# Designs tried in a protein design chat: VHH binders against Flagellar brake protein YcgR (ycgR). Part 22

Target 1, 263 residues: Flagellar brake protein YcgR (ycgR), of Thauera aminoaromatica (c4kar8)
Amino acid sequence: MAELSTPSPASPAPLDGGRGDELEKFTLRGARQILQLLQDLITHRGLITAHTGGGHSFMTAVLKVDEERGRVVLDPSPDPQANRRALAAPRLTCVTQLDGIRIQFPLVGLGEGQDKGRPALFAPLPAEMLRLQRREFYRLQVPLAHELSCLLKAEDLARKPVEVSARVIDIGAGGVAVVVPTGAAEFVIGGTLPACRLALPDGEPIELDLEVRNLNRQTQRNGTEQLRVGLRFAALPRAADTRIQRYIFKTERALNAKARGGL
Key: E = the ipSAE of ESMFold2; O = the ipSAE of OpenDDE; V2 = 0.75 times the mean of E and O plus 0.25 times the DockQ between their complexes.

## First folded at step 1 (VHH)

Design pa16 (framework vhh_7pa5_2; at its last look DockQ between E and O 0.01; V2 from the best seeds 0.00; counts 0 for: pae E 14.6 > 2, placed apart)
Fold by OpenDDE, look of step 3:
Structure pa16 (fold): chain B 263 residues (1-263), chain A 123 residues (1-123)
Amino acid sequence: as target 1 above (263 residues)
Amino acid sequence: QVQLVESGGGMVQPGGSLRLSCAASGFTFSSYAMSWVRRAPGKGPEWVSTISGSGGSTSYADSVKGRFTISRDNAKNTLYLQMNSLKPEDTALYYCAKGDEYLYSWTDAFDIWGQGTQVTVSS
């Protein structure tokens, strides 16, 4: 009686696989840049949320940057349990903001000690710090009623030019996500789709170049397979950028008004 | 640009009252829970109070419960903290904080802070 090992449900591939490359341009790795940014956090008295994992976090602040020892000094939590969790965590994910820019950085090797006779947490300087401008990363989920579409100029398997009308599912200042039927075209991550046309409700389509940044196969509830394509605006004229931003703003406002029971 | 700007801090005697304000801009204010956090000299940051986006739910630290009242005016994009019966132990830099709904599913995180307003309670 051969025990049919029920195939373990394939963990959904982290949707974020394509985000790594997009984040690289916002990642600081230079030692001087990191030191300066940490110093700026001190100067501005920036508070930090430090995530310890498991849904736990505590508030802290950078007290000091010790360049000689290559470490950062942090305020401990007033909660001893939070400090214990922090020290036990293999990694802290620190989140803060400066001048409206989200900053995220990892700390590893956390220890406790004293700074000038006061309890403090110590960690090696972060190897990287992520600076995210919210405008660049915010993605508006496009209402289905808007029927936003993008005409993609792509190639098929035979490298024959094909035009694919794709539904836009989300839009941001930096790009769009679209869905296409599986097999409609061949997409290569890092590839450029020239002279595509983004259709907005407020006027003529916008001609723009798109770069393929992410590819995800999705099975719909009805069993139909679709390809989700994350696309970056490779070159966007100022006028087009303004139109996109205006659309996003108007749509967000409308959605929020609806959510408040106004319309 | 997303911004939080605190105001209303100052010096008061023990037993006195202050009302802090936080002006929010650059995001849909009513969609986010807002909080006050304080940092006293020589101490780590301490959570003070939170109010839901709608204003229908509030929570307080035990240290301020019964003395402080958090409120918001979503039409004005403003968060408030009424502080009564102030004590020397309430001396701190008070920060307005926005709940973090991005990137992480963690509910007790903040992603945006103001520069803070100083509250000093002394005789």
Scores: ipSAE 0.267, ipTM 0.696, lowest interface PAE 1.6, mean pLDDT 84
Fold by ESMFold2-Fast, scan of step 1:
Structure pa16 (fold): chain B 263 residues (1-263), chain A 123 residues (1-123)
Amino acid sequence: as target 1 above (263 residues)
Amino acid sequence: QVQLVESGGGMVQPGGSLRLSCAASGFTFSSYAMSWVRRAPGKGPEWVSTISGSGGSTSYADSVKGRFTISRDNAKNTLYLQMNSLKPEDTALYYCAKGDEYLYSWTDAFDIWGQGTQVTVSS
């Protein structure tokens, strides 16, 4: 062969070093557990980012679990190019969250067709799903009403300084994920963005250095493209870390209270 | 067209050293994390090492940590793997891979592979 086949996930995640071996503890392989988790994603209307390789992804959702045929039904992208990339990919890596818990699973053998007369994507049930119920992996989905933003100090295509106000979509103890329009700035994995400013709802913006960890060009459900940038906090002053943690815990408690029908 | 061309493999005795190279073309090399992946005879691919686009961050499989060093020369669009204290277990085809950093698995993020370069550690 001219190239390697799709690699086995037997190797640990390199970003975690030796801790990658512990991901096995969070891997679900029971058919009933997998079916229940997929059903929970449907019930909670969880949005899924499906990575098709090459730094491309699109937003989808599980529409249905077809137990009789042993497959999941996914919402196709309104962008035909995103769907073509997905169908051509040997594997989709699906990433989502449920109650702040990160969930990842592979889909292999994607096909297209119709479900109840509507376009749909189909794939066999995943043989495994990763559920990271661990504090250091916890990411709060930031409520849109909070209008959380981070002013990034970056470079444009000509390597000239540019400031980009990016929307924060999730936040955890170790970093944030932000979205920016494609072309707004150039980002390099491993690059440091100095003196960025994170605006929390209360108080002055927090000044901090951010390291670019990942980049993904995401096709939204409306067919538009945006760049998702994963950013790691460089060492934080204790006061900044405390403010970020207080925001996360306060918001999580408020969301839990609202979900229970409380005020 | 995106291309990766590996070189530098060969036969070496246990305890010996080799340096692998990967020449990249068709993309902005400095903007992407690069990895080395190997495939031993009769086995599936095993991730070996990754380096960030700037070269500021590196990671290694436990089996090679302390013996292998990944590096890159962005001016030459070239990735390197310096392999020291080689063991018979390091015998494999070594592949250069372009990929993004993901939490689950580096292999799930790779969108291009080279043809590989053969490393044989004989007794």
Scores: ipSAE 0.000, ipTM 0.144, lowest interface PAE 13.2, mean pLDDT 77
Fold by ESMFold2, look of step 3:
Structure pa16 (fold): chain B 263 residues (1-263), chain A 123 residues (1-123)
Amino acid sequence: as target 1 above (263 residues)
Amino acid sequence: QVQLVESGGGMVQPGGSLRLSCAASGFTFSSYAMSWVRRAPGKGPEWVSTISGSGGSTSYADSVKGRFTISRDNAKNTLYLQMNSLKPEDTALYYCAKGDEYLYSWTDAFDIWGQGTQVTVSS
């Protein structure tokens, strides 16, 4: 049987110095677990988006696992240029879902050849696979009527301290997304906002540290510019986590009851 | 649709300087934070620097503070990295990345990367 490849260094680091701590617990590294998950993808005929870098990707599937040679066999693209990009890339980032659970894994050392007389792509078995359970990262869209807010301790353009009361538009176990007017503060990915305060309806505000994970400038339908800021909970006490989870589940139940009951 | 193309790499002696560029297309460049990430031979990726959409806020890895300067020209849709006082340990393939991911899809942000530009620092 072929020697398994060393773990791929090609997986990119997180943008913000958070470096995947939140995702490490969902990372599979055991050979048996990896083989089983790949077999599950084959059995369910999972469609995979394979990212080659440079903003390019193609659709593929795992056709089989060649256990004797320690490699996976992938369906090539009908677009020859996509295949050339894949073969030239330092790594292929494969993303798919299985029963609503996000699966991600790197492949390095991609080669081309034939499998039973048909063109195919080959790579060593991945050294790791991410199996991200979507329920743990579910984000509830906060109803406007709840008026949830988060007081942010941020900096302005001149790097002077400012406090911004930001409306929470979604919330999950791992963080929130908020909106602020453009120019209210300057945010950087990887920046830490200490001692922010999240206001929930069922008690005193929660003091928590937040890390900026993403930024998106958006123009609303009324023409107003706003900044959507994705924020991660850096360290969350169990009691605060329980309150957040309770809010999410109670609100989801109420929303689902309205949808099922109709008018 | 989104494309990022790095350039400006090369071979340079220790103590020298280079300026990297990243040409962006397919999105409203000024609306997004941008980052530089590097990968040394045989090592994993290392975050280098990030700049806000307006250019008013920057952050740097400790290994490059005081030596590297990130900047952007929003009129030209171009991101820059000025690298001074280069050391052999700065030898790497340098990538730019778009920072517009939502919290739960964080890992997808790194799939919008250029092909990189090589920087080699040797005597």
Scores: ipSAE 0.000, ipTM 0.157, lowest interface PAE 14.6, mean pLDDT 76
ESMFold2 (binder alone), look of step 3: mean pLDDT 81; pTM 0.818

Design pa17 (from pa1 with A97T K98T Y100E Y101G D102Y E103F W104L G105P F108Y; framework vhh_7pa5_2)
Fold by ESMFold2-Fast, scan of step 1:
Formats: C-alpha cells, structure tokens, sequence
Structure pa17 (fold): chain B 263 residues (1-263), chain A 121 residues (1-121)
C-alpha cells in the first residue's frame, strides 16, 4: 500500500475540546495563514504552554518554521521527563497569546533531534490554528512587574486548612490562572475555595469564591516543577467585576503604549 | 454540550477487579486522547492513564502500571478502565476526561459525575 493511504488518525482533531461550529470562524486552515501566524509568534518571542496530556505541560517557543519540510521547530524542556512525555503524547495542545489574542493549535507527530547542534523538538505544521479575537476569550498575561497574587484558602493532604499565596499568571473576565509549588496544597477539580483574596494594584485585596476547573503540572526552564491551577469566579460581585475589568483595561493600554514607544 | 458519564464503580475487596466505563457524547470521540483521573477523599486529582484517539498508544501512572489497562471502543464512544489487583489506596472517585490538560472554565465542564471505587475488607 501507498505511504500516505491512511492519514494520521489523530489529525485533524477539533480544537479546544470540540466546540465545533462555534469556533470555526476563528479557525485558520490556510497554509499561508498558518505560516504567517507561526512567524508572528517567532517575531514576538511568544511563550507557548504545550499540554502533553495527563495534566502535564511545559513551556516552549517556536524557534523556526521550515516551510520546505513542512515543520515547526520547538524549544525543548530542560527536564528530560517532560520531553519524554511530549514525545509519547498522541498530541500536544499548544496555547499562547499574540497581542492579547489567544492562539491555540494541535501538534501531532512530535519528533526529537538537533538544530545547530542543540536539542530540538519538531512536528509537522498544524493543519489548523485557533485565533480567538473576541473579548470573552481574552486572557491578560499578567506582567511579572505587577507581582499579582491570590491568597488561596485550600487544604493539605490531611484535609487541614492551609493558605497559599499563588502568583497570578493570567486573568480574564471569567477567572484566573495561578501557579503554586508542587505539594503546597491539594486541589480538587470542581471544588470551591471560599474567601480567597486577589491582590490587584491600587487597592485592597478583592475577596472571591473560586472554583477549581483545571490542573496542570508544569516544568519550568530552571527545572523546578510547579502546579498551574485554573480558577473560575464562582460568584463575582459587580464591584469586584468592575475592578478586575478596569485592571485588565489599564494594563492592556499600558502594555500597548509601551510597545508603541510610550505614547 | 460535551458530556462524560462514568459507571462501573463499586465496593470490592483488596486483590479484586472492577471495570469502569465512560460514555462520551457531544464531540468527535475518536479524534481525542482520553484519560482516567481519580480523586481520593480530601485529595486533589491524580492522573491514572491515557489512551490515544486511535487506541494505538497508552500510558499509565507508576502506581497502576501492570494492574490497570485502559482501552476504548470508538464505535460506541466508550472508554474503559480494567482494574486488577486492587489496593486500598486505589479508593477514589474516578473520572474520565479528554486528555487536553487544558480546559476553558468559562466554556466547558469536561468532568462527569465520576464513579466511586472503594477497596476495603
């Protein structure tokens, strides 16, 4: 039989858990559109979170697009175990942002090798990329300089109350993503964390009830493992919603002004 | 409307066996890797096993290797977990999920109700 008589069974997988037609208008399928978007990620040095399944992810970046071979070249994790998980995964789900717009795409058929004598991961070009331009999908990547934190009311392994100060890495209208050291607390998907305190600049902490929606163990470039926790605003008072939206708006404007030379 | 419905749990003695099932609807099941994740009382979720969309690749947590087997029937949109040589520490609520590791909390709930497995004398 011919080499390509049977296309990859994992491709094309629907993006973002199979939302179907609702996301189709934000899905790029043209080869030139995909190449351009990947090149934009390289130009802007976009950091990518690559989800390898099983609640694991690692930070990567697109280093190169090889149009002739139809491949992307990715920066491997410094943790060999994270790279082994990625190579064993049937698919990577890659998530990043470009100019505040969420970009998501699958990679299937990940391989390893070397680029200019350095370890690299590579995969065929994705058949599709999701580019979410609507405000409801927006997640502000929190600048490190803001030192945004959320004090979580959680439990340890013995079910004893524990308070964990978690760094907020992104924030949107519906929730926040935070990072905590592995073992700092136990989180239950669907569990509620009552009376957590979100520390925004320019005011007192906001008291919020947060629902745990997702968990990802992430290996950082320094080899340290951390837990990323996705938290939904379970019940958001209007005053809190207004302050969060104001923070997002002001931060977006400040970042845009700085990127365009500070005007 | 993604839905996942787990079943097959129950009470069993140490060394016993159970087979869990997960009925999936609302998405193209064969296009997604699927995972089993468990939650013991008072603990966070622990990943147990993953299977590729085609069923050609599987992976397991070290705690269950050699005892558990993940499988799927794409014609029936059903995921399975065969659990052998069960231990008290396997006691947990078992969930199936799409193995994206990335869920949009404002759009989806990828977790079913779960199915309870209790291993005790």
Amino acid sequence: as target 1 above (263 residues)
Amino acid sequence: QVQLVESGGGMVQPGGSLRLSCAASGFTFSSYAMSWVRRAPGKGPEWVSTISGSGGSTSYADSVKGRFTISRDNAKNTLYLQMNSLKPEDTALYYCTTDEGYFLPSYYDYWGQGTQVTVSS
Scores: ipSAE 0.000, ipTM 0.147, lowest interface PAE 12.0, mean pLDDT 77

Design pa18 (framework vhh_7pa5_2)
Fold by ESMFold2-Fast, scan of step 1:
Structure pa18 (fold): chain B 263 residues (1-263), chain A 122 residues (1-122)
Amino acid sequence: as target 1 above (263 residues)
Amino acid sequence: QVQLVESGGGMVQPGGSLRLSCAASGFTFSSYAMSWVRRAPGKGPEWVSTISGSGGSTSYADSVKGRFTISRDNAKNTLYLQMNSLKPEDTALYYCAKEIYTGSYEPLFDYWGQGTQVTVSS
């Protein structure tokens, strides 16, 4: 099994606005929430794909947020034609990601000018931002204190069945990443591990079939090797999906511990 | 605690070569695709190249294809960009960037470094 080669990264497509009623629950309209997300994009140096219509887009980034003037300042494209298309467009649709969550917002009334003597694009702050969790991308880093484990049913180097208790280091809606000692079992990308058992707090272990998606050998500081295994959930039952989601949401909420959440 | 530290930039004549390095720490380096992104003065960010976590798959922007080579040393947690046949248009601040997922099909980044300056001039 080989990884696929990409001649260039695919531009992320914007979500269809025809789902307006369904997307409303993911739409942020609070000025402070919008400012906070834009500031976090600056802090994380997040790259934004700006769609100008007609299949055209360019990469940009937020340089700063001017709260006093109600403006966002963006990097111009290296392509002068992309900048001309952007300035002529009635609307830009900006798509980015923040910690596995898809962020999408419109910019209307784009202008050009300078920031600190350098060319920049300016737009009024968006009145709304869509925040949609991309389930395949979001991974909760599992707190060590939770001691989350997954009992893997695999084969050893002699093709004999073995059970390996692996520490879960991250978890998402689509799978888990676990750490096992090198040589504890044989893993093959694309192989299926049947009837594995994921131990979550507050209940019986969840029985799952897992597909091996990636393998990475890590050398610890003491010279010992460990294997990181990325595992995809195969045919996850609704009840199991619900329990995993509850664990993720509850843990994320606890880690955030913010007095001003839920506005 | 994710850190990406670029080095190897400098001033070079057109047609010359430079090799950039990026030292990564704070994450499982070989589990993530890594990219080089550049920003020229007065221009927006331009994606340059991506390499998969294993190093088995690479991709390049059309503007650098055939001139640049991306590589990685997972034992040393280091990403490289070998730049040959440099042109004045390659003048930019070069950033190493970590992708948010373990794939290489989508240019989504959650961390990038401070950048290293490359200047191509006579």
Scores: ipSAE 0.000, ipTM 0.203, lowest interface PAE 12.9, mean pLDDT 76

Design pa2 (from pa1 with K98R D99G Y100E D102W E103D W104S G105T S106G F108L; framework vhh_7pa5_2; at its last look DockQ between E and O 0.18; V2 from the best seeds 0.00; counts 0 for: pae E 10.6 > 2, framework grips, placed apart)
Fold by OpenDDE, look of step 3:
Structure pa2 (fold): chain B 263 residues (1-263), chain A 121 residues (1-121)
Amino acid sequence: as target 1 above (263 residues)
Amino acid sequence: QVQLVESGGGMVQPGGSLRLSCAASGFTFSSYAMSWVRRAPGKGPEWVSTISGSGGSTSYADSVKGRFTISRDNAKNTLYLQMNSLKPEDTALYYCARGEYWDSTGYLDYWGQGTQVTVSS
């Protein structure tokens, strides 16, 4: 009797999509964002665990994104039984990760066929993808009074270079979150924004490269839509890192002092 | 940050042997089951082997059973795969992955960049 070692509770279960409002901020619904993320999975040769229900899963990978046909192509399982289960399932729950960030997305309408003469699974593009960014680093909420800004060098929909002045809303050792007007520029998750300028209160702006990590549309109370962009420091000089850290520590100290009634 | 770095891949002749290593960091290594997965050209990912956190339990795909041995050194945060009697069909990119895969059920949450194994005459 091989004691079926109870799966260690440490294996993260698929995220139940039902945790309503809290997951919405991590959910991508934009077609371009979804396409880019799928392409990134291809580029990085991301492994996917596809759950078929009933406690069953199989390993797969994205082979191709067919934008023209609006479908994703997946590797079939080497196990024919797993493929049968997949095709019979009303929904696949796909779980993967990129750069330490968990990604989950549903696929519905799975079919089988051939891609370049090889067996493949096909599904319509997912309508949404959940990207859970674990903040590895403490993020300071920037006081409004500090008016931190970041000049973003981006492109518009026509791929024309544009500069966008963005308000920094939070900052950490690993990056910044900014808000920009909707339509100010086109951002692609995984894309690099070179030679941006972060303005800190203590001197000249810091020139740095930024990588787009997250995009969230936010509707303000007044009905105005804004885009929140999570940006990672892609290349940060040591001197810049020191300045950023100093700013964070100084600000935190000030906020804590205020909270204690000292100011 | 969780990091997994595979090494030990290369080119060998049929019947040869290789030992793969995976250096793990950024988490309590002994608390997690670890697995090997491989991806051959033109084929989907295939689970190869799993070992429990303590190392007390191991499982293998039928295709590698009797030829491959998974092991771990928790003091060194290292996962191993000893591959003997290698066949051309074992040619693949081999991934070290955190998590378990058992009987078509499992979950892998992190993996490395992989190490290439090529079995050719």
Scores: ipSAE 0.617, ipTM 0.857, lowest interface PAE 0.8, mean pLDDT 87
Fold by ESMFold2-Fast, scan of step 1:
Structure pa2 (fold): chain B 263 residues (1-263), chain A 121 residues (1-121)
Amino acid sequence: as target 1 above (263 residues)
Amino acid sequence: QVQLVESGGGMVQPGGSLRLSCAASGFTFSSYAMSWVRRAPGKGPEWVSTISGSGGSTSYADSVKGRFTISRDNAKNTLYLQMNSLKPEDTALYYCARGEYWDSTGYLDYWGQGTQVTVSS
């Protein structure tokens, strides 16, 4: 079984309600702004992942915004069971990306019907839409040549402290994804790894606390198994945040320059 | 400006093969996972396959696993889909998309115009 080792520019999981107060500044509530953003999703052919709860989701897209009736028209899943789950759900959490901007919005009161003779799902216009800019959400795929590493302070299978040097495969404003050898340490989602050290090419390691957010077993093309660990920066001093952002900016600029030269 | 341009579609008989290509521009190609998504006549979009930015990891929909192979050439900013043992059910417009979609947890933000694949006897 092969799995994805490099995450998308956005976090794989939808943002939760516990972050609501911090995300208020990124929340759109104006009817005109909401209509414009939905229309932008149509124009750019945005694919939406609609989460129905219980770990279930399906792919959809906004087909039309019906301003007169105050509703959105969505493409139903080709899976009838997914559509039944969606219709039974009290709420859909819709997540998409548009030009590096993460967009998330709720839909309540989902119904089914037809649009121009074709099956469709529809719901009242959302009262709010979350719009996070690329800088909060972007994850740079770390060039292998940079040999970027993070020294993790974790526990082994016997719950004894162990230090693991992990290769950093991507980095963003909110965290890193690392790869560790199978069996090197035990990781628990929600667990904190204190005083880890992130080594950037600028020389001095950054000491920081990391929270385990996700785990994924990866099978490489050559059949080698590894564990990908998604880590959130639990507490990040302003100086460390600045250094990480500068690394991301400089690295992306350099990669863009190389890509143009290679063309 | 992000641009994705698909090519390589056409008509084949059941059991035949096709290789799709997608030329990407306007972003750092190697920094993004890339996906193929298809849309059959009268149906919604269906995710087909995803490849990591480095090309080191791949994932496939159950309906195509073992028959399709996704690959990329980061030096040429090009994504590929090798389609073998094609079936009539594979008939669809195939879109190149930026991002990943895997176990319903990924996100896609740009699609090309699509390239038509028709499998008929």
Scores: ipSAE 0.114, ipTM 0.477, lowest interface PAE 4.4, mean pLDDT 79
Fold by ESMFold2, look of step 3:
Structure pa2 (fold): chain B 263 residues (1-263), chain A 121 residues (1-121)
Amino acid sequence: as target 1 above (263 residues)
Amino acid sequence: QVQLVESGGGMVQPGGSLRLSCAASGFTFSSYAMSWVRRAPGKGPEWVSTISGSGGSTSYADSVKGRFTISRDNAKNTLYLQMNSLKPEDTALYYCARGEYWDSTGYLDYWGQGTQVTVSS
């Protein structure tokens, strides 16, 4: 007889791959703050996804902090293969949430040992921990039907002013990602694009300064090359922030209503 | 303010039954998949069961299949785990956990304090 398959929870991805510099302001490095946050995870029995690389992860928890030895003690996985991968990994990226706040921290130098006669994993205290609210890491994937655009005031390869109308592919509290044709303008990571205009559906375009954070070339299925440009909002006025958050909230609710209606 | 409060744990003999409850508040309960996760003494967390936001899809770890039944009452914002034919190896702290938005079995972002289940002669 055939037996139904049982799914397991999927692993959430770490945030730091393409956003490292913009997350620095949410990074805790003070020893007292780190110890308190780890203690909060222990007190609330926070469940942690520990990423070992290669798309692998396992569930764990912080059992205790040993301040005298400067280390954290973690539950080993009941899966021996997961433990072997963890011990072989150059670092673990631990991801969890406490009271709606996303927490992420690296552990390096992981080892096996015993804690009060029971198997445990050990690592030095992390040197840093990220602590951020959903708005600080969430990026809404913009539906194509919305046709959100941002008019970029940039320079071409000859350093002459050009205006480029770029399609917005994602938007969050801290910035947008856009796509432009390859060669439409010259972008430099760290460069500022002043007086750009972000067009939202509900009113006049928002004028804002943008900072280039990352650049990635992509090829569309029709063979056309595009450049994906990650842009940070510089000094976003409160009114503009409110409009952006309202757009995100409304769109997310509409997308979620469709998902619920499809069940 | 998301809250998950587990209850219904206790001490039972092997072969016995318990029904765990999880009272949820501070979010739209029916929009989220919910899971039970347990932690046995000396071991890390182990996924037990997941139910979709609507209640239409369920899944179970092999170790509990056929003995445990997950359910939810979206009108009462309550998640349940009916545990039958309990074994000593089911002894653990049982947590109610919220999954990712709607019918997801992925990231678990909120959990309770847990309720203790002890199965012994």
Scores: ipSAE 0.000, ipTM 0.346, lowest interface PAE 10.6, mean pLDDT 80
OpenDDE, second read of step 2: ipSAE 0.265; ipTM 0.700
ESMFold2 (binder alone), look of step 3: mean pLDDT 87; pTM 0.884

